# Designs tried in a protein design chat: VHH binders against Bifunctional D-cysteine desulfhydrase/1-aminocyclopropane-1-carboxylate deaminase, mitochondrial (DCD). Part 36

Target 1, 364 residues: Bifunctional D-cysteine desulfhydrase/1-aminocyclopropane-1-carboxylate deaminase, mitochondrial (DCD), of Arabidopsis thaliana (Mouse-ear cress) (f4hyf3)
Amino acid sequence: SPPSWASHLRPLPSHTFSLAHLPTPIHRWNLPGLPNGTELWIKRDDFTGMELSGNKVRKLEFLMAEAVDQHADTVITIGGIQSNHCRATATASNYLNLNSHLILRTSKLLADEDPGLVGNLLVERLVGANVHLISKEEYSSIGSEALTNALKEKLEKEGKKPYVIPVGGSNSLGTWGYIEAAREIEEQLNYRPDDLKFDDIVVACGSGGTIAGISLGSWLGALKAKVHAFSVCDDPDYFYDFVQGLLDGLHAGVNSRDIVNIHNAKGKGYAMNTSEELEFVKKVASSTGVILDPVYSGKAAYGLINEITKDPKCWEGRKILFIHTGGLLGLYDKVDQMASLMGNWSRMDVSESVPRKDGVGKMF
Key: E = the ipSAE of ESMFold2; O = the ipSAE of OpenDDE; V2 = 0.75 times the mean of E and O plus 0.25 times the DockQ between their complexes.

## First folded at step 15 (VHH; framework vhh_7b2m_4)

Design T5 (from T1 with T31N; at its last fold request DockQ between E and O 0.78; V2 from the best seeds 0.00; counts 0 for: SAP .691 > .668)
Fold by ESMFold2, fold request of step 16:
Structure T5 (fold): chain B 364 residues (1-364), chain A 124 residues (1-124)
Amino acid sequence: as target 1 above (364 residues)
Amino acid sequence: EVQLVESGGGLVQAGGSLRLSCAASGFTFSNWAMGWYRQAPGKQRVVVASITSGGDTKYSDSVKGRFTISRDNAKNTVYLQMNSLKPEDTAVYYCAAGIPLTDYLTGEVKYRYWGQGTQVTVSS
């Protein structure tokens, strides 16, 4: 059953799977340097499950249920070479005994070569996903819908029954993942003995489905928090229109600009990091033990801190919930760029003067 | 690929007992739930009992206290011990497995994989 405040939305999902480990924790996030009375809290959607972890599995609980209910034997999806969505889809497909086909975009030079085994791609290849490389130029000129449809038609000729999932799992059905997350947050707050209530919810925006779901749930339900989305690709105007399309597909009757504030956190562009962004990820890790991915949660948190720094008065006394959308496997794609930021190491000194209990020296 | 084979059905007198077995093959996912369903003549297939990969069980009200589901992981086999059988237990019994697909409105679950069924007939 949907939340009561969402039961008027149409269409309702027909089915769902339970794939994620829910609920995920909400706890204080003691980042230093916040304005007086400002509280930062974190929702740990990076804990939804290692192989299925992050915000994507919440969407897939609805999308994969539709695929199976339609008797699909194969799932097709598309994204960047380090897409967390493609990795989660490949893993979920294996849980459900479905074949997966991933269309992955990369540089023109690398599209014709062995793509290797870094980060999300390691998991995809380990579980046996069918990987199809394209160049960024081909992706831009042809488009994600045409590319996935072409593969769908090819597989149908081979007697397969493919189900297509759009980039990031972000269609109106996938939006239900974060509508339900809003209910989950409401329930977690109701279980608390205090009267904790968040003024703000902060989340990264990559493909739009997460921000559509959480902002709609906050607006319709009891949370009533201002939702701040930090876009890591494209631009805010694109996402206002995209989210509007998702809301219209649910017959929600609300304007996207009334329920979410979208900030540009793209920096150098999608999946590209400035040195300042990577230094921030390192600082957060070393000072709090929370590991942010550099592509999504890292850019969103960096964007939030910059907004707080620009105008601390607007943030005084506020209680802010940051949603950690996962994506840690993507960190492995940044190892070379982060090398100068990493902690030191040393060879352990086990000189000959260190005695052994049995009185014998080295055992070689 | 995944195959489920039921055995142990037959004819028994009311008050008697039967033990059904379901042998699974081609099974590669340890996280799957398994269960027993039955379909009486002219009726819809309904759940009887289910068991998680960790051994947690659930029963329909009509069989609670009389039927016991169990799982032998070494043999990849699920059992249904049926005691105190009644004529209304007469049905084809099906083994099912998978990740439960849940109806969003009703909470009813269904599975992707099913056996061919085994007949149980309980005579007065």
Scores: ipSAE 0.627, ipTM 0.842, lowest interface PAE 0.8, mean pLDDT 90
Fold by OpenDDE, fold request of step 16:
Structure T5 (fold): chain B 364 residues (1-364), chain A 124 residues (1-124)
Amino acid sequence: as target 1 above (364 residues)
Amino acid sequence: EVQLVESGGGLVQAGGSLRLSCAASGFTFSNWAMGWYRQAPGKQRVVVASITSGGDTKYSDSVKGRFTISRDNAKNTVYLQMNSLKPEDTAVYYCAAGIPLTDYLTGEVKYRYWGQGTQVTVSS
């Protein structure tokens, strides 16, 4: 059943799947560059699964349930060439014995070429997703909804029953994923004897569904933390409006600008990184063992550090929860750019005095 | 296409044993939970036993200690070993498969796929 503080929202989901490995852990995070007096914790939503890793599966637990309830046999979704959402959708579809079609946005030059098997593409293609490449220009001129509808119509003519999932799974139904995440966090905090309470929640924003859910959950529930979203594409005003649409779709009666603070963290653009951002991701990995994807959580964490640095006094004494939204597989697309940041390797030099005998090292 | 085919049902005397089998095809067997349900004449279909993809089992109170559900992923088959059978165990037994679909309001779990059922009759 829905959280008590969300039971008034309409419509309520009819069904849900348990796909993610929940609850995900919360632990202290010594992010490099944090000023003294700021306490940071991290919610590891990257642990929601391996192939399902990240924030998207929480939405898919509801969206896939609706698809199945409507007797769909096929799922359509859309995203960037290294979309975590598309990967998670493909995997979830496989688990549920559904066919999946992914519209993946790439450059004009690459739209006519085999997309390869890097990162998310490897998982998507291994699980049998149908990949449809579209150029950025076509995407920009045609739009996500028109593209998915065109494919839907085509598949329907072929006798299929397609269910369309929007970009990032970001609709009113998908918003329930992180409404539930808010409840999960509450429960985790209640279990703790130290009365831990967060003043702030920080999360990356790519399509708006995650921030809509977590901010609404925080607002309505017991968390009452200020949610800070770092947008990695478009602009904050776009997402305020988008999130408002989701809230209105749930009849929440809440203003998006009251419940979430959206910061612009797109930098050079979606899925594009500066050297400083990549260096930061490397530094975080080296210092904390937490791997941030440079597209979403990496940009969010980088943005957070910048915001704190600009005004450290306003963050002093505050407890912050950072939500890791996954994306490790997408990092493989950045290996060439990050290669210069990796330097600690050598050929092992073994002394001749070390005895050698065939078969001592077993490999069978 | 998903197919579930039950076998092993029949007539048995009280105190006897039966082993039901459900052969599954058309999906990645290891990813799905499996279950056995039964429906007695004039009664609602009820869960008897379930087994998760990970092998965790659950039983209804009426069959605990008597029935055992197991799965063989290599054979895409789920089994129900029924010992110490009672007349009240008489029913059509159904195999169910899928990722459990949960009713968000009630918490009730449903499966997407079902077999045609096999008759089990226990005589007194």
Scores: ipSAE 0.750, ipTM 0.921, lowest interface PAE 0.4, mean pLDDT 95
ESMFold2, look of step 15: ipSAE 0.575; ipTM 0.833
ESMFold2 (binder alone), look of step 15: mean pLDDT 81; pTM 0.817
OpenDDE, look of step 15: ipSAE 0.700; ipTM 0.902
ESMFold2, fold request of step 16: ipSAE 0.581, 0.537; ipTM 0.843, 0.827
ESMFold2 (binder alone), fold request of step 16: mean pLDDT 82, 81, 82; pTM 0.819, 0.818, 0.824
OpenDDE, fold request of step 16: ipSAE 0.744, 0.741; ipTM 0.920, 0.920

Design T6 (from T1 with L101I; at its last look DockQ between E and O 0.68; V2 from the best seeds 0.57)
Fold by ESMFold2, look of step 15:
Structure T6 (fold): chain B 364 residues (1-364), chain A 124 residues (1-124)
Amino acid sequence: as target 1 above (364 residues)
Amino acid sequence: EVQLVESGGGLVQAGGSLRLSCAASGFTFSTWAMGWYRQAPGKQRVVVASITSGGDTKYSDSVKGRFTISRDNAKNTVYLQMNSLKPEDTAVYYCAAGIPITDYLTGEVKYRYWGQGTQVTVSS
């Protein structure tokens, strides 16, 4: 059943699956250089699974349950060539014996070629997802709704029963994934022996469903934390409007601008990284052991640190919860760009060593 | 293609026993949960018993202590041993399998795959 503070929202989800490993840990995150008294904490939604991981799986718990309840045999979704959502959907479909069709946008020059096996594509192609390439120009011109509807109609004519999931799983139903995450955080804090309470929640914004859900849950529930969303793609005004649409679809009766502050963290644009962003990802890894993906959580954390650096007084003494939304597979798409940042290696010097005298052919 | 085929139904006198079998194919039997449901004439299909992939069992109150669900992973078969049968146990019994969806409001679980059912009739 929904949290009591969300039970008035309509429509309620009809069903859910248990797909993610939940709850995810909340722990201190000891980044260097924070203002005096400022505490940074991290919610490890990157631990929701392996190939079925990240913030997307929370949304899929509702979306895939609806697909199954409607007797779908096929799932259609859409995203960028390295979409974590498309990979999570393909994986979940395989768990549930559903066929998946992924519409993946890439450059015009590459749309007619074999897309390869890098990162998320490796998992998608390994599980046997049907991959349909389009150009970024076609995506921009036609739009995700029209593209998925066209494929839906084609598959229906072929006798299939498709269920369409929008980009990033970000419709009003998918928003329930992060409404429930807000309940999870409340429960984790209530169980603690101390009175930990967060002043701020920080999260990457890709498609909008995550920020809509966590912002609404914080607003309606007990958390009451100020939510900062760091957009990695479109401008903040677009996302205020998009989130408003999701809230209206829940009959929430709140204004998006009242429940979330959306910051621009796109840098060079969606899925494009500056050298400074990649240097930050490397520095966080080496100093804390936390691996941020460069496309979502990396940009969001970089954006947060930049905001703190610009005005440390506004952040002094605050307790901040950063939500790590996963996306590790996307790091593999950045190998060439990151090569000069990586640690060294050496050939072990064995010139003075004596070979083993026992049997030939031993391998371990 | 997932298939569930029930057998072992029939006519039995009150107080008697019956064992239902459900042969499964088209999925990895040992990793999925299984259940038995029944539907009396004109009534809704209701849960009788369930068993997880790890062997944990649950029973409805009306059959607890009288019915036993079990699974044999080597034979890809789930069983329902029904003892001390009563006329109100008369129904079509269905085998169910899969990763169930859960009703968000009630917590009731529903399976994706179902068998065709086997009739059990308990005479007075």
Scores: ipSAE 0.524, ipTM 0.815, lowest interface PAE 1.4, mean pLDDT 90
Fold by OpenDDE, look of step 15:
Structure T6 (fold): chain B 364 residues (1-364), chain A 124 residues (1-124)
Amino acid sequence: as target 1 above (364 residues)
Amino acid sequence: EVQLVESGGGLVQAGGSLRLSCAASGFTFSTWAMGWYRQAPGKQRVVVASITSGGDTKYSDSVKGRFTISRDNAKNTVYLQMNSLKPEDTAVYYCAAGIPITDYLTGEVKYRYWGQGTQVTVSS
């Protein structure tokens, strides 16, 4: 059943799948650059799975349930060439014995070429997703909805029954993923004897569904934390409007500008990184062991540190929960840019005179 | 195409035992949850037992301690060992497969794929 504080929302989901490994853990995160007195914790939504890793599977638990309930045999979704959503969708589809079609946006030059096997593409292609490349220009001119609908119609003519999932799974139904995440966080906090309460929740924003859900959940539920979203594309105004649409679709009666603070963390653009951002990701990895993707959580964390640095007093004494939204495989797309940041390696010096005492563990 | 074929049903005396088998095909068996349902005459189909892909089992209260669900991934088969059978256990038993879908409001769990069923009759 829905959380008690969300029971008034309409429409309510009819069904849900258990796909993610939940609950994801919350632990202390000693992020470099934090001022004294600021306490940072991290919600590890990157642990929701392996191939399903990240925030998107929470949405898919609802979206895939609707697909199955509608007797779909095929799922269509769309995103960037390294979309975590598309990867998760493809994998989830196979879990449910559904075919998947992914429309992946890439450069004009690459749209007619084999997309390769880097990062998310490896997983998508391994699971047998049907990959449809489109150029950024085509994507911009035609639009996401039109593209997915066109493919839907085509597949229907072929006798398939496709279910379309929008970019990032960001619709009113998908918003329930992080409404439930808010409940999960509440339950985790309630279980703690130390009465931990967060003043702030920080999360990356790529399509708006995650921030819509977590902010609404925080607002309606017991968390009552200020939600800070760091947009990694477009601009804050776009996402305020987009989130408002999702809220309205749920008849929440809440203004997006009241429940979430959206910061611009786009930098050079979506899936584009500055040297400083990549250095930061490397630093975080080396200092904390937490691996941030450079596209989403990396930018959000970088943005957070920047905000804190700009006004340390505002963040003094506050307890912050950072939501890691996954995206590890996306790092492989950045290996060329990050190569110079990587540390030392050496050839192990092994004496030929060292005898092996046992033959156990042969790998060939 | 997903196929589930039940076997092992029949007539048995009260106190007796039966072992049902369900042979599955058309999906990656090891990744899916499996279950057994039964439908008695004039009654609704109800869950008897379920087993996750990880091997976790659940039983209805009426069969706890008497029935055991198990799976053999190498054979793509799920089993229901039924001991100490009672006349009340008389029903058509159905094998179910898939990641279960949950009714969001009621919490009721259902499966997507079903076998044709096998009749189990327990005489007094």
Scores: ipSAE 0.554, ipTM 0.845, lowest interface PAE 0.7, mean pLDDT 93
ESMFold2 (binder alone), look of step 15: mean pLDDT 80; pTM 0.800

## First folded at step 16 (VHH; framework vhh_7b2m_4)

Design U1 (from T3 with T31N; at its last look DockQ between E and O 0.88; V2 from the best seeds 0.72)
Fold by ESMFold2, look of step 16:
Structure U1 (fold): chain B 364 residues (1-364), chain A 124 residues (1-124)
Amino acid sequence: as target 1 above (364 residues)
Amino acid sequence: EVQLVESGGGLVQAGGSLRLSCAASGFTFSNWAMGWYRQAPGKQRVVVASITSGGDTKYSDSVKGRFTISRDNAKNTVYLQMNSLKPEDTAVYYCAAGIPLTNYLTGEVKYRYWGQGTQVTVSS
């Protein structure tokens, strides 16, 4: 059943799956240089699974349940070539014994070539997803709805029963994934021996569903934290409007600008990184052991630190919960850009004449 | 294709025992939850017992303490041991499998795949 504070939303989901490993940990995240009394905490939604990890699986618990309840045998979705959503959908589809079709946008030059096996694409091809490449230009001119509808019609002619999932799983049904995450956080705080309460929640914004869900849940429920969304792609005005559409689809009766503060963190644009962003990801990894993906969580955390640096007094004494939305597989698409930042290595200095004490061992 | 085949039903005297089996094929058995349901004549199909992929079990109140669900992942088979049978247990028993699809409002669990059923008749 929904949280009591969300039971008035309409429509309610009909069904759900349990796909994610929940609850995910909340723990301190001690970045240096924070203002006096400021605490940074992290919620590890990157631990919702391995290949089926990140914020996407929470949305898929509702979307895939609708697909199965409607007797779909096939799932269609769409995104960038390194989309975490497309990878999570391919994995979930296989797990649920559904076929998956992914429409993946890439550069015009590369759209006619073998896309390779880097990062998210490796997992998608390993589980046997049907990969359909398009150019960014075709995506822009035709649109994601028309592209997925065209594939849907093709598959229906072949006797399949496709279910279409929009970009990022971000429709009103998908937002229930993070409405439930808000309940999960409330319960985790209630079980604590202290009175921990967060003043702020910080999260990356890629397609809007996650920020709609967590913002609405914080607003309606007991958390009452100010939600800061860091957009890694489109400008904040676009996302305020998009989130409003999701809230309206739930009949929530709230204005998006009242429940979330959306910041621009796109830098050079979606999936493109400045050297400063990549150095930040490396610094966080080396100093805390937390691995941020450079496309989403890295940009969001970098954006948060920049906001704190611009106005430290505004953040003094605040307790901030950063939601780590996963995306580790996308890091492998950045190896060339990060190579000069990585730690050094050495050849171990050994004498080849030193005998092995216990005799002959394995050659590998 | 996914297939569930029940066996072990039959006629038994009140107070007796039966062991139902459900052989599964066409999917990775260890990943999926399994359940037993029953349907008496003129009544709705209802859950009897369920077992998760990890082995956690649940029972309806009417069978708790008398029935035991178990699974053998090596043989792709789920069992229902039915003891202390009553005439009220008379029904067609169905095996169900899948990742549990949970009704969000009620918590009722249903499955994507079903067997054809096996008759259990308990005489007085």
Scores: ipSAE 0.604, ipTM 0.842, lowest interface PAE 0.9, mean pLDDT 91
Fold by OpenDDE, look of step 16:
Structure U1 (fold): chain B 364 residues (1-364), chain A 124 residues (1-124)
Amino acid sequence: as target 1 above (364 residues)
Amino acid sequence: EVQLVESGGGLVQAGGSLRLSCAASGFTFSNWAMGWYRQAPGKQRVVVASITSGGDTKYSDSVKGRFTISRDNAKNTVYLQMNSLKPEDTAVYYCAAGIPLTNYLTGEVKYRYWGQGTQVTVSS
């Protein structure tokens, strides 16, 4: 059943799947550069699975349930060439014995070429997703909804029953994923003996569904944390409007500008990184062991640190929960750019003085 | 196409035992949960036992201690060992497969795929 504080929302989901490994853990994150008394914690939504890793599976638990309830045999979704949502959707489809079609946006030059097997593409192609490449220009001129509908109609003519999932799974139904995440966080805090309460929640924003859900949940529920979203594409105004649409779709009766603060963290652009951003990701990895994807959580964390640095007094003494939204596989698309940041290798010097044992040893 | 074929049903005396089998095809067996349901005449279909892809089992209160659900992934088969059978166990038994779909409001679980059922009759 829905959380008590969300029971008035309409429509309510009819069904849900348990696909993700939940609850995801919350632990202390010792990120360098924090003001005195400021605590940073991290919600590890990258641990929701391996193939399903990240924030998207929470949405898919509801969206796939609707698909199956409607007797769909095929799922269509759309995103960037390294979309975590598309990867998760493809995998979830196979778990449910559904066919999947992915419309993936890439450069004009690459739209007619084999997309390769880097990062999310490897998983998508391994599971046998049908990949449809579209250029950025075509995507911009035609629109996401029109593209998915065109494919839907095509598949219907072929006798299939397709279910369309929007970009990032970001619709009113998908929003329930992170409404539930808010409940999960509440429950985790309730079981703690230290009475931990967060002042702030920080999360990346790519399509708006995650931020809509977590901010609404925080607002309506017991968390009452200030939610900070760092947009990694478009601009804050776009997402305020988009999130408002989702909220209105749920008849939530709240203003997006009241429940979430959206910061611009786009930088050079979606899935584009500066050297400073990549250096930051490397530094975070080396200092904390937490691997951030450069597209979403990396930019959000970088944005957070920048905000803290600009006004450290504002953040002094606060407890912050950062939501890691996954995306590790996308990092493989950045290996060329990050190569110069990677060292610490050498050929082991094995001199003749090192004893050898013939016939002894283990081969991998 | 997903197929579930039950076998092993029949007539047995009270106190006796039966072993039901369900042969599955058309999906990756090891990824899905399996379940046994039964429907007695004039009654609703009810869950008897379920087993997750990980091997976790659940039983209805009426069959706990008497029935055992198990699966063999190599054979794509789920079993229901029924011991100490009672006349009240008389029903058509159905095999079910899939990732459990949960009703968000009620918590009720249902499976997407079902077999045709096998008759179990326990005489007094």
Scores: ipSAE 0.717, ipTM 0.907, lowest interface PAE 0.4, mean pLDDT 94
ESMFold2 (binder alone), look of step 16: mean pLDDT 82; pTM 0.822

